# Ledger of designs, part 16: VHH binders against Protein STRICTOSIDINE SYNTHASE-LIKE 2 (SSL2)

Target 1, 353 residues: Protein STRICTOSIDINE SYNTHASE-LIKE 2 (SSL2), of Arabidopsis thaliana (Mouse-ear cress) (q9slg8)
Amino acid sequence: EGPKHGGESMLTVQIPDFRLIPTTGALGPESFVFDFFGDGPYTGLSDGRIVKWLANESRWIDFAVTTSAREGCEGPHEHQRTEHVCGRPLGLAFDKSTGDLYIADAYMGLLKVGPTGGVATQVLPRELNEALRFTNSLDINPRTGVVYFTDSSSVYQRRNYIGAMMSGDKTGRLMKYDNTKQVTTLLSNLAFVNGVALSQNGDYLLVVETAMCRILRYWLNETSVKSQSHDNYEIFAEGLPGFPDNIKRSPRGGFWVGLNTKHSKLTKFAMSNAWLGRAALGLPVDWMKVHSVWARYNGNGMAVRLSEDSGVILEVFEGKNENKWISISEVEEKDGTLWVGSVNTPFAGMYKI
Key: E = the ipSAE of ESMFold2; O = the ipSAE of OpenDDE; V2 = 0.75 times the mean of E and O plus 0.25 times the DockQ between their complexes.

## First folded at step 4 (VHH)

Design y13 (from z01 with W53G N54S S55G S57D I58T S59Y; framework vhh_7z1x_3; at its last look DockQ between E and O 0.01; V2 from the best seeds 0.00; counts 0 for: pae E 14.4 > 2, placed apart)
Fold by ESMFold2-Fast, scan of step 4:
Structure y13 (fold): chain B 353 residues (1-353), chain A 122 residues (1-122)
Amino acid sequence: as target 1 above (353 residues)
Amino acid sequence: QVQLVETGGGLVQPGGSLRLSCTASGFTFDDYAMNWVRQAPGKGLEWLSGISGSGGDTYYADSVKGRFTISRDNAKNTLYLQMNSLQPDDTAVYFCAKDSYYDFWSGYLDYWGQGTQVTVSS
């Protein structure tokens, strides 16, 4: 068991008055990254674009696209219908030494684009890339250039993620891609693995296991692998007040974790009784539609900042802003400003601490 | 107010040497990593070199490794770049930049100098 996040010292739950920044006719600024030169943020959208914020002009510019085949990708339609051909960029990270932007795309696998943008290309050999079904998050060790990335399911794609959650799918993997152009699986049999973040010194990875509502710590350095454990990981945090999504280092120490959906009595009961989801999938019901309707009325996005060594909650906020935040995917902190995103919103949130 | 002022740029022949200096003010110099970045004509920014707050750790991009040396004098609040064996493709504006952190791996560049022009031509 890792640290419990209930009944501790009273925390003040913040309800920030976010500045909402619309995202150029598309949904889901799910992840934010700043380049090494301090510019951005960059974010990926539901139509396969990666856009860059120009703070001095208060506007987005198009920076990159997942593919050159763009017909039918942009414009007023349900992008979930076309994301399997247009791409759906989720995780973003810059390789500091090259300036390349690496992209975890839910359908196209691991992509990269040069520092001036344009059309992204696949990083992995075709056979390895085709084995990826739901690439979600990534982080890069700036000292080594090693890319750590997650694939949430080998069975379910993003457009059917509720199926992964309800079925008890455990085909998620944490993998690395290094300068020898080899992919190594670090952890397998994960239940909807999601966010991944390197520690400040590159000593360990924090890995979000959304369906288990926990965060794992995987030690990378030789001195920390003196554990006689066969699994090379430990529980960093559990018992969070919602389903954890993305995880990002805070410049004030620790890690921000987006909580997609706050726990309710129903979700706690379902998590305690895994057979319910498997039984329900046998019914002739569109569970994606059911979940969408339920989330519209019951969804409440949250975020927590966890301490670096022990994973205890240091800060909490809820996205009550005019009932717009039904989910929160990520919090990126830079220069006293929080950038808040969700896979489901047509805007980013900005809040000055 | 943070200020970074670069000096030492100019015209040099291929195979020649230049020493760039950057004088820093408005912050505690030895608490932060310092960096050199260049921008060649028609190209994007390229990170060349980083040095930790103490000077105990340094990094070089492959394009300059073995030819350029970064150093700092914390008593004088000054960063240096010694450039040897200069090539025509080293022609660029060279910027001194302050890191947001003590090491050059964990942060980003939060303050920049004006830049100094280096031209390598026969």
Scores: ipSAE 0.555, ipTM 0.833, lowest interface PAE 2.1, mean pLDDT 86
Fold by ESMFold2, look of step 5:
Structure y13 (fold): chain B 353 residues (1-353), chain A 122 residues (1-122)
Amino acid sequence: as target 1 above (353 residues)
Amino acid sequence: QVQLVETGGGLVQPGGSLRLSCTASGFTFDDYAMNWVRQAPGKGLEWLSGISGSGGDTYYADSVKGRFTISRDNAKNTLYLQMNSLQPDDTAVYFCAKDSYYDFWSGYLDYWGQGTQVTVSS
C-alpha cells in the first residue's frame, strides 16, 4: 500500500473499539452534522424525521421533520414507498451564526429549521424550490452564510436514482443561494451530482459526481495557478474504487468520502457502455427493486480519506465480518470518533480511533 | 486543566446594564477564539457573540447586535461581555465558552464555564 502522491501511503483502518447505534423506528442515517455547541450528531431518517443523539443519555430524540403531514410516515412499512410524501432529509448543515439547521430534502427541496427543531420550512421562494427534483447535499460558508447545494437530477427523483445512473443522465447542478435571495447555478451538466464540501478557508468546493466516480474542485475565485480550465474547476480525484456519495472535511486534514459500493466487472462494463443501461430502462423491470435485492447480498461499502492537496487516498475504512457495511454514504469525524452512515441500515456506526 | 469562571451576573431593572467577566486558565488564552452563550429558562442554548484569539474580529447574533459588546484582555486571560439596554427576555444563565480553534468560524465550543445568572425584572 505505497504512496500515490507526495510520499503519502494508503492504510486500511481497522477499529476494534466500535458501537452500532440503532435508529429506532426508521432506516438510513446517511449523513451527520454536529451543532456549533458540539452536540449531536443530527441525522435524517427514511421516515422524514431528523433526530439528534444525546450522548449523556445514549439515545436519539426527534428534532425535526421535513413535512407537516405525518400520517402513515412512521412505523413498520417500506419507507421507500412513502418518501415522496413524508420527505427524505439527506444533506444537513448548520449556519453557525444563527444556529439554524439547513436541510437538503430529496423531495421537499432546500429547507431550514431553528435551533429548537420542529417543522422545517422552505428557504427558497416556492417556484424556485419546486424546480428542485432531487436535492441531495449542501454546505454553508460560515462567514458569509452562502448556501451551496446540489440537485442530483432534473429528470429523476431519488425514488428512481438507479434510472439516473443507468440512463447516463447529466442534468445535475451545483448551485448557491445567498443574501440577495437569488439562486445561481455554478456548474451544470453533472452526472448524478451528490456530496458537496466547502474548503476550510472557503476558497473552493469539492463536488461529487457519483456516476463518473470522480470529484471536482470548483474554485470560488479564479486566483489559483493550479486551475486547469476557464470554467473555474478541475478534477480533484478520479478513478475512485467505488461510487462516491457524501464528502466531509476531516479535522485531521483532507476529506472523507463515502463509497456506496466497490466497482465490479459488471459496473465497470456498464459505466463504459451507457447505451446498454438506456436500453435496459426500456424493459418493464423495476430496476430499483433489482438493485435493492442485489445490494443486500453483494454490497461492499467503504470510505476513503483524500489528501487536501493531491486528492490521493490516505486512509481506507472498510469493515470485515460483523463490522462489514453493505453500503457507506458518509464518514463524519469528530473528537477522535468516526460516525459512519448508510442509506439502508437501521443503525449508525460509531468508531473510536 | 481548562477552567472558565464567569462573574458579574445579578438582578437588573429593564433598560439597565451589566458587565460579565470570564477568567480563563489551563490553556494559552490568546490561541483560541472565545464565545458567550446563554440559556433562558425552559429554552435551548443561544449563541450570542464570539471574538478571535487576538481580539481583532468580533461577531454577534442578530438578537444582541448593537446592545452587547464582546472584548478580551489577553494579558489578564479575561473575556468580557458588556450588556446594555437589557430587557426581561434577556433573563438567562450566561456561559463563557472556549472555541477549539483560533478563528471563530471553525471548530466547536469545547470547554464551558458554570455560568452566571442574569435576571432582568421589575
Scores: ipSAE 0.000, ipTM 0.406, lowest interface PAE 12.8, mean pLDDT 85
Fold by OpenDDE, look of step 5:
Parts: structure tokens; sequence; C-alpha cells
Structure y13 (fold): chain B 353 residues (1-353), chain A 122 residues (1-122)
């Protein structure tokens, strides 16, 4: 059993310097990735663009899109309405060997684009026996080139992710794509699986189950069966102080986990009573809208750095006072800087630590 | 100050071999993975190979796998690339690059040498 984090003393990361980085024209820099040469970060936006940060110029440039059909995708409209056409890149990872950017797009599935960007191409056919419906995150083994990626739900699309959460949907999958172009499911029946990250040595994957507020460890090598369970997976961390989203390795060790919101008594109650959620879904209420409004006023995003071996909370990142985050999807650390992203913000945060 | 100096480049015939060296200074050499990257004329950067700080783990791009061998001598702060069965398409400037403090899996290249020219031609 993974560590329970209830009541543990948390070290707060002091943030001496903060820079808000606007994402012009779109929302939701949810994930960040640097290329192998240290450039970036790259991030996906609500209008389907993947943009690259130019540090020397302090601006974003367009890098790639996940579809050539871009008409009506950009501009001041509700991007959620068009994200199924325009794409919604959520997860990004570079293949070091090729320089290709692999993309987990919520609607388009698993894609890749060359190092010069442009229109991404499908890595997987859309017509898989089990079609990807909500591709969310990915990581790549730099040695093998194997792509590990998550599909959050086979039932719900990204635009209805609250429904997935409320319904208690457990159709999420951890998947593998290898050089033989084969796709395999490593784990199934996951409750809104989200972030995935390889361990430092590549021995295991950490997989975030958002709806369960836990992180699973999936052992990749049979020899590493440290798992007491007959299963190739174990609970790495549970009892997290919020709903975990993306997970990223930290250069200082361990993993940064973005938490979309802190747990409240209400959320805990709701999670313990899935039937209430299902019942609520039957009401003529736009729960996505309700959630968005609620998050705007009550959202309290935070991030935690977990220890690599035991999943203990080492550091807590939380905005203070006026700089509180509604939600935090991901923290990417590089060279003493934290890039903080949220699906709900029109900006990224850059914190020097 | 971090310094990386590549040597060993030159002109070689197809099928020939070269051994590149990279001498590192200004940092604790064995604490960091090291990499070889090349840039062919008119092409982008291509990662070729990496080696862990201890030298225990090596990684190769498919393009050079089986032909190139990366190694290091930590006592000498030197990185090596043995290149065999060289082909014309291997013509490029070859760079030694230091990996960041982070592990090889998630690290990035933070320092580069000046590069050494390798030309494979009949």
Amino acid sequence: as target 1 above (353 residues)
Amino acid sequence: QVQLVETGGGLVQPGGSLRLSCTASGFTFDDYAMNWVRQAPGKGLEWLSGISGSGGDTYYADSVKGRFTISRDNAKNTLYLQMNSLQPDDTAVYFCAKDSYYDFWSGYLDYWGQGTQVTVSS
C-alpha cells in the first residue's frame, strides 16, 4: 500500500520570483515539455495549437497542430465547442532519437510531428478495435522509443470529463505503443486515468487516477516484481490533498503532481458516494458549467512533489493570496524554474525556485 | 566554466572507422550523462547516443545502432564515440553534449562542444 498523506507536514516551496506567461488567444497550457536540446517549453492550447516558448524573445510561437482543418478554430469563441474538430493536445513528449514530438490529443488520439513542427500525423489509426476517445497523457522511453499513454475514458470525451468523474467511469486505460506499431493495454478499468510518467531508471510507470485521487505504479520489468501483488501494479500514493492530474519527473528527484483542486468535505463525500454523482447526472444541469463556475470561485490548485521511491510528499507548491491557482494540471521543473500549467487558465506560470 | 572539446574528426572512406573524443571540464564529469549529437548539412540536429554518468547504461539512435559505440573514461573526463561502417550519410558535424543534472531519461542537453567535422567520402 502506498503512503497515505493525510496530516503529514508538508514543505512549502518558497517562490521568490513569479512570472505570468499569457497564452494569447487560447486557454489551457495543461502540459509542458522541453525538447532534448532544452528548448521550450512546448504546450498545447484549447484551440488545438501546440506552441513553443522562445525564452530569448519571451513569446510563444506556433509549432504544430493536430489537424489541418483549422477553420473556425482560433479567435474569441468557446474553444470547447470546436475542440473535437480543432484538436486538443493534452500530452506532449519528445522522442530523443528522432526529435519527433508525440502528442496525446483528446480527440485525435496519438499523433506525432517532426522537430520542425507543422501538422501532426496519426501514429495510430482512429479505427482501433478500442478507439481512443480521450487520449490524455504520454511518456516515451528514450531507450526503446516505446510510447506509454493514457486514455481517460472510452465513454466520455474531454468536453464532458466532469461527467466521467461524476459517473464513476472506470473505462480508462494505460496503453503502450511500440516500434512494431502495436498497441497494447497495460492497465484497464482505471478511473479517469490522467498523467503518466516513467521512473528515473525506466523500471516503472506512475499513472494518475484522478477520480480515485491516487497514483499507481506499474512495473515494466518482470524482474522488478517488487509488487506484493500478483498484479504488475501497486498503489504508489493515495490520500492526496486534491485531485491529481498530470505527473512529471523532477530534476531534483521524485515527481511533481498537479492537483486540480483541494479536497473538501463535499468532494470527499461525493467521491465516497458515486451513486449521488450518477443521480446528479440525470438532472437537467450542465455540470461542466457548474464545475467551471465553482472552480472559478472555490478552486484551489496546488502541486506536490512526491518522493521517487515511496511517494511521500516532499514539497508543496501553492499560490499565495492573490496568486492562487484555480487549478494546477502540471508542474514541469527545469533549471530551477517551475512551469505551472492549468487547463483553465489563459496563462502559464513560471516560478523560480 | 563547462567546457567540452571534441577531437577525432576527419575524412574517411565509406566503410571506414573513426573514433571521436570529447574532453570535459568545469563540472563533475561522472555525475552527468553525456551525449553525441550530429548535424548534417542542411539538416537538423540528430541525437546519436548517450551514456549514463557511470557508463553503465548506453543508448543509441536507430540510425547508428550496431555501428557506433559510446563509452567514457571518467578518470580522464573523456567521452568517446567509436564509429564503424561509416557511410556518406554520416557526414556531419559531431557534437559532444552534456546532459543536465537530471537523469538520462528526462534530461536535456545543457552544454555543447564546438563540434568536430566528420566527412565520409570516396
Scores: ipSAE 0.463, ipTM 0.758, lowest interface PAE 1.1, mean pLDDT 89
ESMFold2 (binder alone), look of step 5: mean pLDDT 88; pTM 0.895
ESMFold2, look of step 13: ipSAE 0.000; ipTM 0.289
ESMFold2 (binder alone), look of step 13: mean pLDDT 87; pTM 0.892
OpenDDE, look of step 13: ipSAE 0.315; ipTM 0.689

Design y18 (from z01 with G50S W53G; framework vhh_7z1x_3)
Fold by ESMFold2-Fast, scan of step 4:
Structure y18 (fold): chain B 353 residues (1-353), chain A 122 residues (1-122)
Amino acid sequence: as target 1 above (353 residues)
Amino acid sequence: QVQLVETGGGLVQPGGSLRLSCTASGFTFDDYAMNWVRQAPGKGLEWLSSISGNSGSISYADSVKGRFTISRDNAKNTLYLQMNSLQPDDTAVYFCAKDSYYDFWSGYLDYWGQGTQVTVSS
């Protein structure tokens, strides 16, 4: 019996009063990284920009863009209409040895940009990049330079992710890109795979499977506590109180997991009756817009910090009482400060512990 | 207060050698990884090498691998960089930097020395 998340919690739910930091002109600071020199955070936005926070000046600067083809990308419009040409950067990680920033882009696949920023370039050869449809999260082993990354669906792109959830899509993959310039699929048949994080010592990956509301542990060490298993993975956490999104190591131990929104009786009913979602997809209805309206009134973002050994919840918080956080994608902790992001908000949150 | 002081820089001929030292104070030296970083004129910061608190893990940038050797003496609170086969491209200010963690794999640099100038010229 593994650790279960359900029933009555013994933990006090925190409701932090976050400082909101607007991302003027664009939405969705979904993921945060700091560079090796301690600067940042860096985050990706809905218009294809990656911006960097200058703490000493309390302002964002433009650091990088996903593509040089920027016509129609910025300014006041629905960025979801142009993100397939402008890029939508989601996951971010630095390669320590080169200083390069690697970017998981929802439409452009795996990108990188040098330590001074500028226009990003594609990492993978055309054939391999064309096999990616919804690249979401990544992490880099600083010892080896191996890039671990997720592709949430081979059928649905980010602009139609509700279609993946409603259809019961299981085409998600966990992959690696190594120093031989080869892509290897480590896990397949995942139901909307999302966040990925390397353990502190590099022995395993934690992999978020959003549609199953669980986190898997994939062992990278050939000698492991699971040496008797034919599958090199196990369930690390399940029965989470919301849909898990991104996962990040905490410097205080364990992992922060953004929970996009809390479970409700409606969402549990829908997940138990997958045929309803498939039937609904046959209707000429924009389910992405229906979902966004529903989430605006019913969404409640939360986050949990899980223990590194067993996935037991150590801390939990919910968004502000005024319901400003309809979703939470990620929590990044640095030097006693929590940086909180969401793919759907025009701001980042900052909270000092 | 945390203080890092670099010494041993100077002018050296191409193909020559230098040994840099960094004396640390204000923290438990062997609890933290230590790093060498350089900045060439008009260029950004370049990480060179890291060493874990117990010297069990060491890593080098490709540009210096095989020419530079990082070491530490925890009893003296001192970090060293032995630089061999120096090239004009090695001309830079060299910084000693403390890691935020015992192992350098998931840490970042939280305290820096003032730097020491190394000039490689004929």
Scores: ipSAE 0.444, ipTM 0.786, lowest interface PAE 2.7, mean pLDDT 86

Design y20 (from z01 with W53G L109M; framework vhh_7z1x_3; at its last look DockQ between E and O 0.02; V2 from the best seeds 0.00; counts 0 for: pae O 11.6 > 2, placed apart)
Fold by OpenDDE, look of step 5:
Structure y20 (fold): chain B 353 residues (1-353), chain A 122 residues (1-122)
Amino acid sequence: as target 1 above (353 residues)
Amino acid sequence: QVQLVETGGGLVQPGGSLRLSCTASGFTFDDYAMNWVRQAPGKGLEWLSGISGNSGSISYADSVKGRFTISRDNAKNTLYLQMNSLQPDDTAVYFCAKDSYYDFWSGYMDYWGQGTQVTVSS
C-alpha cells in the first residue's frame, strides 16, 4: 500500500512573487514544457494551438497546431464545441535527440512536430481497432526515445470527461511507443488515467489515476521490480488531498502533482458510489456545465511535491485569498520558477521560489 | 492529399501465402521509406517491416523474418508484402504507413492506410 497522506505534516510553500500570464484568445494552459535549449515554456490551448512563451518579450507566439483545418477555431466562441475539429493539445514533450515536439492531443491522438513548429503529423493511425479516444499526457525517455503516453478513456471524449468520472469508467490505458514503431499497452483498466512521468533514472513511470485519486508506479525494468506483486505496478501515492491531474518531475527531486480540486465529503461519497454517478448521468442535466459552475465557486486548486522514493508530500502549493486557484492541472519547475497551469483558466501562473 | 490504399487481404489456411499491396498517392513515393504494420485483435500495433525510398535498406521484425518479404515498385507507387508460411497468429489488420523520411529508422510514420484484414484459419 502506498503512503496515505491523510494527516501528514505538510510543508506549505509561501510564494511571495508571482505573475499571472494571460493566454490570449484561449483557455487552458494545462501543460508546460521547455525545449532542450531552455526556451519556453510551450503549452497547449483550448483552440488547438500550441504556443511558446518568449521570456524576453513577455508574450506568447504561435508554434504549432494539431490539424490544418483551422477554420472556425479561433475567436470568441466556446472552444469546447470545436475542439474535436480544432484539436486539444494536452500533453507535450520534446525528444532530446531530434528536437521534435511530441503531442498528446485529446482528439487527434499522438502527434509530432519538428522543432520549428507548424502542423503536427500523426504518429499513430486514427483508425485503429483500439483507437485513441482521449489521449492526455506523455513523457519521453531521453536516452531511448521511447514515448510513454496515456489514454484516459476509450468511451468518453475530453468534452465529456465529467461523464467518465461519474460513470466510474475504467477504460484508461498507459501505452508505449518505441523506436521499433510498436505501440503496446502497459497498463489497462485505469480509472481516468491522466498524467505520466518518467523517473529520473528511467526505471519507472508514475501514472495518475484521477478518478481513484491515486498515483501508480509502473516499473519498466524487471530487475527493478521491488514489488512483491506479480504486477509490474504498485500504488505510489493515495489519499491525496484532491483530484490529481498532471505529474512532472522537479529538478529538486520528486514530482509535482497538480490537484484540480480539494476533496469534499460529497465528492468522496460520489466517487465511492459509481452507481449513483451512472444514475445521475441518466438525468437531463448538463453535468459538464454543473461542474464548471460548481468549480468556479467551490474550486480549490493546489499542488503537491511528492518525494521520489516514498511518495510523501514534501511541499504544498496553494493560493491564498485573491490568488486562489480554482483548479491546478500541472506545475512545471525550472530554474527556481514554478509554472502553474489549469485547464480552466485563461492564464498561466509564474511563481518564483 | 496523401493516400494509402491496402489490398490483397483475405482468408487463408495455415501454411498459405498472401501478397499485400499498398498503392500510394499524393506524395513523391520514392523520397520516403515505407512500412508495414499490423494490429491483431486485442493487441497493440506491431511494426513488421520497413524499406527505404530507394529500396537500399530493408528491415524486418523478428516475428516475420524469413517468412515475409517487403518490396516496392516506385514506378507504380506501390508497396508490397509477400507473406509466406502464414500462421494463425498472423491474423490481423495490416497497414501500410508512409515514413516522414527517406530512411525508415530516422523518421516516423506520418500517414497510414485504412488497413486490410488478413485471417489465417483452418
Scores: ipSAE 0.000, ipTM 0.247, lowest interface PAE 11.6, mean pLDDT 88
Fold by ESMFold2-Fast, scan of step 4:
Structure y20 (fold): chain B 353 residues (1-353), chain A 122 residues (1-122)
Amino acid sequence: as target 1 above (353 residues)
Amino acid sequence: QVQLVETGGGLVQPGGSLRLSCTASGFTFDDYAMNWVRQAPGKGLEWLSGISGNSGSISYADSVKGRFTISRDNAKNTLYLQMNSLQPDDTAVYFCAKDSYYDFWSGYMDYWGQGTQVTVSS
């Protein structure tokens, strides 16, 4: 839709018939990563486990855990009540040189585990990890080993993320951890920063700003002074039809962006009137529970593939045909297969394109 | 169709040298990055080195940097690993692996040789 040059062109919305792959006793395969050996995907779950898919056996195996203190973590209960002890792994990326899996954990900060799995350990000194409140996504420059990661809010944790959205919170940060073992803040004052993806050549980052429904492009400079400049970023994409979550490079070019749910007239009104959300937070109401009930009936997950240079939408799909995708967090494309995940579903999706 | 065959493994004394070769067939060799990977007894896979299709990009794992040299001869469809200053902890099965992409930074290893044993002992 819209005026196009060179003849009529319209964007067709796809409604794929996904194969659903249940996760083993937990929710939220939010992010997928394949190791450099082609195995996986690996994904993090609501109980603090990272699991690995064995395609030859069509089953998940336990690969890693966020912490050794596991009592009460697994099994059929409300994992939100225990995730502050058990961890909630969100973003995942492998360091090619070491084989280590790096984990962005919503409560435990930046973690890593060796190539054979096991119990993860904190990457940053204790004080710095404890200063991270909502670590969400990461990507690693495989040439340099530099870890780029996001912290969505310094005020709200994952279990109260609706508070961040309703209040108009802008305490999100984009940071890097480099081979000098130092943390540098690249961007601050972000409204629920979420997904981050490094470009193919490592010359820029795409950074998802969920609450603004936009994606920023942050250019990586040779000097730290310039990289800290406010002018070192631009809007890559905006006016997206839903709340963007995670972002991943497509091997066919461009970037897949999971859109947690479509905009409604209500969500657009609320975003334009942040004072209303702040006033509502003063009421004795469990807004996380209100949102979960609303999402069960009104949620419609979708995804878009954006062009590499200009962020133009090249493809779009929706989960609405079966109403099984109330939200979509990420699309990971490998060998003509789309792996689709959500922070709150008890399954992953597969679709062959 | 895709086949990778490693040769050149064997027994060597600590401080010694060894050269591995990998002969490739069934694909356009210079369109893809190539990798060397090892697996020590009872351990997982460890990436050692990668080389792009045109040899324009080369990198090494920290454990082997300065001791090992990767190279390729595209006219012969052959990948090489020159290993110097070998240590007992270099004892492993060494695999040649084809990358899914032209560079080794954003792809994954989609085809593997059977491996060649390297044993470093006195």
Scores: ipSAE 0.547, ipTM 0.831, lowest interface PAE 2.2, mean pLDDT 86
Fold by ESMFold2, look of step 5:
Structure y20 (fold): chain B 353 residues (1-353), chain A 122 residues (1-122)
Amino acid sequence: as target 1 above (353 residues)
Amino acid sequence: QVQLVETGGGLVQPGGSLRLSCTASGFTFDDYAMNWVRQAPGKGLEWLSGISGNSGSISYADSVKGRFTISRDNAKNTLYLQMNSLQPDDTAVYFCAKDSYYDFWSGYMDYWGQGTQVTVSS
């Protein structure tokens, strides 16, 4: 019922009961998960740490890291320059049967760590794990333990993600890792594939294509797979009003999708003229820095909750004034609370609905 | 409001058996999955087993599979854990926990009992 494709006006939700929760020593609490005991959230930070919120003590504690080599990783410096050494955990999901936390680290691949934290270890064999150039997101079927995960690009690492957007790269993949210890590619040729979410019943995945501003539904039903074409998917939502990032199921039904920023006339022009982006990549310019400056001035983050049946926008989260977000990567809803994340903020948002 | 009370703990010899019970009140028992969790001395929480509202889905942690059996009696608002072949490392406080959802895989544990001590020693 909201505005249709081509519109940038969205219904806004004002949530007066909120708290901004600083992340000490690092930026970018961009994704959240709670463990099956209801504790957390857990989130990955710009310095490669995964931290856990202790609600009763109102503080974060260090929970895990994705590499043992920690010298020079923490402290006041530009963490983007050290992500390839220190790790950058982006996606998190718990396996209930073991209590293990699985981690999609942009540089370190698919990892896991026990329920008491520590140094995460590789899930996949080394050769296969190193082929993951930009591991972004995962979800786990709690009944089967199957891990679904995304690799945003086989060409561009996270430290160059603006290049993936500008180049028209379509090397993203949606994959699974199951109890046979094999990796299966479910979809390929995806444009900056990002968040992935399993349906409540485990019968489909939603997967985000950030560069196409759309979300695909991939059916996991064995009967449906056998009766369909080679690529077993359909468009779930398209024409989104911004660049989608992570996607998470809502306990009220449907899916929350973080939209890093709303579309502008510049971004719409660039999407219609991809050759300009490819040409610009040949220049000796730090396009990540250019984007960061532009986004600081023009960023307008939002999130939407989509109907699980139709992909229609049911509600919109967008802050105003002191509550404005320059970008939003994810909304994790739990116990009438929205936990809001961003790759760029030194805090997480906690909004009671 | 929501209350969960565990009973049936005690001292048992290795290889022995115990049956734990958890009586629930303050919510519609049939609408929610239930879980058993334990905490050994000096260790963290360990999920052991879960059962859906209608008992249609049941699962166990690897550490107890084959030895423990979860069940529920919705008419009596009671959750059970039959524990067989107990070993010294099963010594712990055992908690029942209400899930926030009908199936124990789709939610998280939102209410807990006070726990009952199980000690396995010669």
Scores: ipSAE 0.013, ipTM 0.583, lowest interface PAE 8.7, mean pLDDT 86
ESMFold2 (binder alone), look of step 5: mean pLDDT 89; pTM 0.909

Design y25 (from z01 with W53G Y102S; framework vhh_7z1x_3)
Fold by ESMFold2-Fast, scan of step 4:
Structure y25 (fold): chain B 353 residues (1-353), chain A 122 residues (1-122)
Amino acid sequence: as target 1 above (353 residues)
Amino acid sequence: QVQLVETGGGLVQPGGSLRLSCTASGFTFDDYAMNWVRQAPGKGLEWLSGISGNSGSISYADSVKGRFTISRDNAKNTLYLQMNSLQPDDTAVYFCAKDSYSDFWSGYLDYWGQGTQVTVSS
């Protein structure tokens, strides 16, 4: 088991006054990445665009799109209705050696686009890409070019993710794609696997298992693991105060973890009684809509910074009510600035520390 | 406060060699990775090579592997790029750039020199 909650009660919970930066007519800057030259951040949106922030002009520019088939994608409509044709880019990472941007798209699998942007293309052969259903997060080892990525469910797509959570789905996978054009499954049977982050020296991955409210550490260097065990992972953190989403290294050490929503008495009860979700799915109810209404009144986005070696909570913050943070998906820290995103907001947050 | 000054550029014939130098000031040089980046006329930035603060890690872009060698002298606060077998396609402005980290792996380029012109032509 991972580190206990007791240490968190001694921390001062911060409530930052975020600058809100609207995202050009679309929702959901869920993940942020800076290119190697320090420009950005880049983020993916609900309409299939990847946009880039120009700090000197204080504006977004269109950088890339997931597909050339763009009819009906942009503009004022419910983008979740068109995500399956327009794409929904989630995770982003640059390959330093090529300058290519890799994209984990919820519907289109693993994509990439060159350093000047444009229309993204599928990375994997068609047969392998068709085995992906909900590609969510990725990270790239800059020394080797190996891409580590997560697929949250082989049964549920993003537009029905509440079904995955409620059913106790455990079809999530952690996979790698290397320069031999091979895909290897590193971990399977994961309950809504989500964020993935490579350690600073490249010897392990941290892997977020959202439905279990825990983070796993998967060792890439087997010599770092003491044991006869054939399992190459351990629990890094558990008992988090909310549902973990994305995970990113902090330049001040450790890892930022976005927490989708803070736990309540209701969510703790549901988690301790897993059969309730399966029973509820048998009812003729739109649980995505029910969740949306519930989150509007009960959602409270949080983030924690975990220590590098032990996963103890070093910092914690909550969204302010006036900033309308129902959930937080990711915190990206660069040069004393926190960039904060959520899958359901029409803005990014920026806070100077 | 942070300053990076590149020297050693100029005109060279195809197949020739040049050694670029970058003198750093305003920060603890050996605590940070250093990088070389170029920009050809009408093109975007291209990362070429990086070296960690202790020289323990070095990496190269595929376009320059086997032809260019990065090195540093921490006692002199100086970064070097030895460029061999130069081709017309190597014509560019070459920039020295400081990494935000010592290990080069997860950092960004946070400070840049003014650049030095390298022209490979007959």
Scores: ipSAE 0.349, ipTM 0.737, lowest interface PAE 3.6, mean pLDDT 86

